# VHH binders against 5'-3' exonuclease (pol), part 7

Target 1, 302 residues: 5'-3' exonuclease (pol), of Buchnera aphidicola subsp. Baizongia pistaciae (q89ad1)
Amino acid sequence: MIIYKKNVNYLLIDGTSYLYRAYYAFLKFKNNFNKPCGAIYGMLNMLRSMLLKYPYSNIVVIFDSPQKTFRNELFIPYKKNRPKMPNDLKEQILPIHHIIKHIGIPIISIPHVEADDIIGTLATKLYKKKYFILISTNDKDLAQLVNIHIHVLIGTSNIVLDESKVKKKYGIIPKLIPDLLGLMGDNSDNIPGVPTVGKKTALILLKTFGSLENIYNNIEKIPKCLIKKAKTIYNNLHTYKKLAFLSQKLATIKTDINVNITTKKIKMLPPCTTEISNFFLHYKFYNWNKLLKQGLWLKNCK

## First folded at step 4 (VHH)

Design b90 (from s36 with R99Y; framework vhh_vobarilizumab_d1)
Fold by ESMFold2-Fast, scan of step 4:
Structure b90 (fold): chain B 302 residues (1-302), chain A 124 residues (1-124)
Amino acid sequence: as target 1 above (302 residues)
Amino acid sequence: EVQLVESGGGLVQPGGSLRLSCAASGFTFDDYAMAWYRQAPGKGRELVAGITSGGSTSYADSVKGRFTISRDNAKNTLYLQMNSLRPEDTAVYYCAADYTYYSGDYWPEEYDYWGQGTLVTVSS
């Protein structure tokens, strides 16, 4: 029923989400070590927290690629409102990949594929094998993947979203989140939705008809209880039908891509303490190096 | 039997070009990420270039803009086109295959299969 820490088989980390959070949280560390290292420090701090909280889980970090995805081909404005990656962050990416590998954590990124689609595909493959998966992310869109074997952890917090908590937060079940976004849009990703259809209207329609497809199959039966702007909403649903289905497609996380990944390659390896120590000394993480030498960097003394 | 056989190495003058080939057999080439590594005298083995099963490429900073990795899945062959060669490019070049994609620097112990290497010497 409930996924407890000891029952989590795989912890899939949204590495790109962690990377940006680490960068903005630790900007003050940029020049303290004669080079930018805030994102390196922050990423390691977050990953260490996860290793300590989920010691029995296979932890995997998934990163975005910088290349165009199929969504950009479908809709050119998709995510173009998002700022470019800062140069200070770019120069920390290779060191971050390097240290994560030395810790023994598998890293996955696929050119032209968003991290969300890799996560969705891996979680679905593992779910079909009856494993329990926890997805650690600050991205609300990953809530659409939630089911009895897949839960979302909000970043490195203690807040876990199961199906009931997703329904409470969004007003609908996880699998209908793309349909909700198809109607109301998502300004953060330039997903347009249907003009004049907001969350309240979209939820009424989805609760009544069950899906975006069924709403359009029953457009003439839309309830007269959409009292304010009812005529405008009905007209816009008809006029912008293609845009609604495009928006739904853009919001839908793919779970069927060929990621070419085996359970062998997503298994954690023993940490290389010598290389981790060399890394800590290079970046002047002297307190972490002391803990590493004492066997305490990844282990509580209790 | 799985085999990776490198060819195309040799002596070339600075500023010259060489094309390395790696002929793969005994496994489903299309399913594997492929890479070129090199090892100079007295140095460790280092990644030069990688290519995923889907054809996307990555390069070491020292070779970006000069080297091009490519694959021909119909011929089960990996290539490295090396242009504007420098004395520091002198090394034994190794072909490597890994069933799954891995981001960042590829490590020798991660690869499923390795070739025997081909020597590239850049000298006047």
Scores: ipSAE 0.000, ipTM 0.117, lowest interface PAE 18.5, mean pLDDT 80

Design b91 (from s36 with R99L Y102W; framework vhh_vobarilizumab_d1)
Fold by ESMFold2-Fast, scan of step 4:
Structure b91 (fold): chain B 302 residues (1-302), chain A 124 residues (1-124)
Amino acid sequence: as target 1 above (302 residues)
Amino acid sequence: EVQLVESGGGLVQPGGSLRLSCAASGFTFDDYAMAWYRQAPGKGRELVAGITSGGSTSYADSVKGRFTISRDNAKNTLYLQMNSLRPEDTAVYYCAADLTYWSGDYWPEEYDYWGQGTLVTVSS
């Protein structure tokens, strides 16, 4: 790997992705008043794991906005198939923000902007300054950002996706993932794609023509590239051209949003141990409080 | 608490069939990739079959055409239909879930949650 743990300058955490994983992993975890606190526990456990694995990195947590984004304005059904955030999770968000702030980790959330677009823009600005960035996420869409300075870590696992691994895993280079989704769609986000064009057909077309634009520039050559259902696929590509480009636009992570983010705003601050201790005692995280008092919660002493 | 509970294992003669079930709880089952692994005595764990949240399936070469993985999202249950069983299929079969990737047709390279296993013995 080009980016080793000691060489990661910034670890960008997909906070919304972490919240949902923590919530569903610890659904039955309750506090002293029988209130759900599984997301608090899981989020802290995941963040602590990242702090210990990447002790030299500036860690930043990015969260989604609950407000409609430009994608919802372009295509009303976008993400409407996703369930709303559970009330049990909503109740845990403010405590999670408080503890993250007291640990000294910067939090970024921008009204009307998806976390993916903030991550994409921040990662792009940082690599232009020649930093190495690791994006920790459970969302496949962020793999489109992968380049020589930007890698994706799958959640809190040991699996890091560089350009080669993205190509092996998805069958296409990172830059073409939006084009792939423009053709095949993405049911999880209600991105429609082109009817009858699945992943296998989309990959054949992209490997042959190189991009969604070049596919349409060479549309008359498509029947020669496809073995089965060529006429149906050709006709649907013609009929649903606008839908294909809309789907590509919906799947494309913005890297150029105007965000007031400086390297000073994303620098970690010293932890407020008194507030962290009070939090741990409130939620009965006694072992973590013991480690905190010993100066060991945020560092590995082995 | 994430819980995976396998059932359906047992003793069967060569050429026979078994259906394994895995009851999942503590997470939103239909959002995540699931898999069946097996471990024969004295061997490491091997991936038998996988299924993504979107329903795409993958099989080890040794079981292709004989085993079928499926999921019932309404029941939060994963299945493995095993046909034409051979003595070499004798193993403890484990249900596994990947909760590190929550959407789409992602194929995990490893699975982070495992059941306790169900024994399948194929002998005459």
Scores: ipSAE 0.000, ipTM 0.139, lowest interface PAE 17.0, mean pLDDT 81

Design b93 (from s63 with A33E H99D; framework vhh_6fv0_2)
Fold by ESMFold2-Fast, scan of step 4:
Structure b93 (fold): chain B 302 residues (1-302), chain A 124 residues (1-124)
Amino acid sequence: as target 1 above (302 residues)
Amino acid sequence: QVQLQESGGGLVQPGGSLRLSCAASGFTFSSYEMYWVRQAPEKGLEWVSTISYSGGSTYYKDSVKGRFTVSRDNAKNTLYLQMNSLKPEDAAQYYCARDSYWELGYSSDAFDIRGQGTQVTVSS
């Protein structure tokens, strides 16, 4: 064990986050039929990195559902501004699925459920059983799940966010991130927030009152606390109260969804080196095949 | 649309042999791992065998190892299960299944069963 802090029981991988990162990082990568295979290569490179860094962890990859979720039903504009998955990426999904299975890694996706909610639910259930969970993602919203047993790893980097680091980076403790977004909104997901309330004002309000609910329980005190534009901010908080709580609800990751395979042990299986080799030869990943034959692709490199 | 059609079942005596076939259509057969699963009367669904998309790797339930052989012909979109030395415990409705695709809500243990199956009866 290299680092005691890397004694991770479960590594939950935000597979959709990894797919988009891999796709855009290797956009020009082609296979032997001049077809895109950059997402395949990038995904394997990232997963290999995680397997080597966390050799004793049970690694699980979680993917988004393409179907509409409960957030889209609550607020039709939610994520409507996001582009559709490119066809070049879609045609790489099935090969990625197959190679992940041959490596021995479980995959989870649930119809109508975002990967974030699956991750949140699994992490919470495992945390309640006293396991230590690391969530690997490029999505900052997952930082709201961080507690004493749940940490977030930024992608495949060496940066791990615990409660202290989340507070330093975002200016607020993890459990209040939905409250922060309820006030300021999030343009990337079309979460509206309260007009004229930006990050600085939202942080002052949350530092002063502790939560979105307590801000509204003490709304009459706001004109005394905010010297600059206090009257405008007070008026907008009053007018857009329903929008603030809707925005908070949209930003909150669910931790209580029904995961059909929670009763089955999601355990890594031994890798099938023969099929991994066949896959590498098919995609012309000759250097990786050489490492695989030497027993070094998923083992310590010298 | 996606279709899987099983055939080749029947009545055999203990120690006998049967060859099951599964004809696939409506999807790129060569891109999917395929499974054989079975269900005995009043029992749950039981995994029997897995074959990789290339046919290069096969896996079996412990109780059928050495007796059953799974194979595939990607040019004909057909999956096979050769069953030798059949035992009374092997009597079941046999289904072929494809791997579940991420667009359909994937899990590592999910089986996409489409057909009616083929009945295997083992008795004297």
Scores: ipSAE 0.000, ipTM 0.203, lowest interface PAE 13.0, mean pLDDT 81

Design b95 (from s70 with A33E T102Y; framework vhh_6fv0_2)
Fold by ESMFold2-Fast, scan of step 4:
Parts: C-alpha cells; structure tokens; sequence
Structure b95 (fold): chain B 302 residues (1-302), chain A 125 residues (1-125)
C-alpha cells in the first residue's frame, strides 16, 4: 500500500543529497559580498516545496558527518573517488543550518556517522512505533529500507517507491539490495563487488539462490545457472568471495546506530518569521520575503 | 575523549573588553562547528555565537552583533571570542560547546553534549 501525503507522519530529508543538488543547480548565485549563495537558495526552494506538499508531516533534515565513518575504517577506498566538498558549498552549510532551525525544522548530524545510517536507524525506530515514514533522497541505496511503513520519495519529485516499485525498478526486493551491490559493486561509492559480475548476472544468481550467503553455500551449482562466461564468473566469485561480503557490508545501511532522539525532539516548531525575514533580506530573497509577510511563503495559494 | 577548556573571563567595567579562549582536544577540531553559549544565574543556556569548521562563516545573537567577534585557530585547536563594549546584561558564565549530534530547534533551550566548565564574565562598576 502506498503511503499518501495525508498519511505521512515523518518526512526524513537526505540533507546532504539536497545540498549537492542545490549547489550544482545554482552555481552562479552570489550575495552582496560576492559570495556564492546558490546552495542556500536551492536548499530553501526544495525544503519549501516539501513543506507545501506534506503540510501534516513532521519534517526532519539529516546531514552527513564530514569525519571518517566505520565504512572508511573497513575499506579505505570507500567513497574516496568522490570529489571533496567545494569550499563554496562548505561556506553555505552554516547559513543553511541556521535558516532551517528558524523555519522550525529539526536537524540531525552525528559525528562519524553517514546520513544514510541515521535515516535508516530513525526510520526503523519510528516504523516500530507504527508511524508512516517517507524518505526524500536521490540516493538509490536508501531503497533498501523500503517496507510497508517506509517509502522513498525520489528527491522532490512525485515518484514514490513502495516495495513493488523497488522490485520493478531494481529487479530485487529491498532487503536484497545490499546483496545485489555485494555482487555487482557500486562505482559511485567505490564499492568493488565481484569482477565481471554485473547487474544481470547478479540478479540471476539472487533469483536462483535468494541471498549472497546462499550463493556461496551453493557455489558448485553456480556454473549450471549461468548462460554466458560461466567459468570466468564462477572463478571470480570463488576468488573474490571476501570482496563480495565486504561490498555487501559497505552497501548495508545500519539501523542500530545509538540515536537517543525522542519523538518530541524531532517535532517541528512554529517558524520564527522575524529571523526568516532578516535572513531573506540579507541574501536578497525579496520575493520570498514578500510572500513571508503575506503569510504565503509556507501556505499554498490555490 | 572530547575536552574543552575555557579561559579569559574576569571582572570588567561597562564598556570594557575581554577575550575568551577555548582549548579543544580529543577530536578533529577543524571538522566541527563550534559554539559560544552563556548562562546567567537562574537562567537557561543562551546561544551567543557559532563558527564554521573552516572559520569562514560566523553567526551572532542579535544583542551582541557588532560587539563580539568569534574566531578560531585550527592549527592550535583553539576557539576565541573577542568581546567589546561589554554591557551589564553580558554578565554570565561563558561556555565553549560542541554537539555530538546536531539537534537544535528555534525556541528551545540549547542542548550540548560537550561543553567545558566555563569561564565567568562579570560586568560591574
């Protein structure tokens, strides 16, 4: 069953995903001091869209830690292929945090913890209390968290992934996405996988054996279920078994992080319109300030 | 283990100046936003200033803007607060603070899982 707008109790926003999207969408925006402010504008534009679309949801923004995580300790190359955060974006993070607070939206960031693990842990804790959660992200890996109470919204789009849509899109059920990535790898995060095993081969193996563990428990039967390059794939699965399980572990979102956050702490507070107005004037967001004064910045004019 | 140690407080007359310092250890200092917060007797914690990890972005409570300047020396793991034109209402225990996780909401008392023991600032004739 699809969780519709009126039924969403919590909207968990992948803040780091939003930051990068906002930054690259508005690279040329500058403030009175010739400093970039595009990520600030873009982030607010995206958050405003979510506030207007999900007016009954408690919205929470989660950000990545800049510090190394347990995945970096487990595998030094993890995400090392990703470029460093641009300095222009770094200087916009603190303004973004301040304006989000004055809008009344809770922010969560935990040192040494990736946003994905905070999202996974928080969504799981809220799900166990029988709340309905929507996760807004452009990160495909968060689809592994999808269940009857947890759905993924693709960024700020209208596309919501439930269990059936995840299976249709990825060819596998959510809980097996880490196993899929354990086999095929993920070049965007520098997750190695098994050489010569792509998505098509990985899906055949997972549909036949059900899990990464069961594939290796039945390794002698693997050549019989493969059509092309069977011997090479078999040899590589055998040779790179340790990399397959490492890749699975790197791709698995943690749901057991020590997040001592109560539901009271993650409820939205009333916005401070005076501070929001001062912020808009400082960054020359004059049209938004006009809407704010009219009580329309966070209200739909139908 | 995270350690924060403030210094530089004291007694000054109205209009005077003080420079507070905070020595940080046990974490990668340059990777964290740092906070100055204060607490007057019988009152809750009040946010005063924030500085980004790089030092490129700074924020101030409205009542201290133009009078206080926050800065940091990442090579020395030290945070500073330059306080000018001090007023009687600035008298408080001043703390250097870092959150283990960032959970702050406007209109709520500020909560920090890591702060020093503080340094007392007294403003009187």
Amino acid sequence: as target 1 above (302 residues)
Amino acid sequence: QVQLQESGGGLVQPGGSLRLSCAASGFTFSSYEMYWVRQAPEKGLEWVSTISGSGGSTYYKDSVKGRFTVSRDNAKNTLYLQMNSLKPEDAAQYYCARSEYYVEIYGSDWEFDYRGQGTQVTVSS
Scores: ipSAE 0.006, ipTM 0.347, lowest interface PAE 9.5, mean pLDDT 81

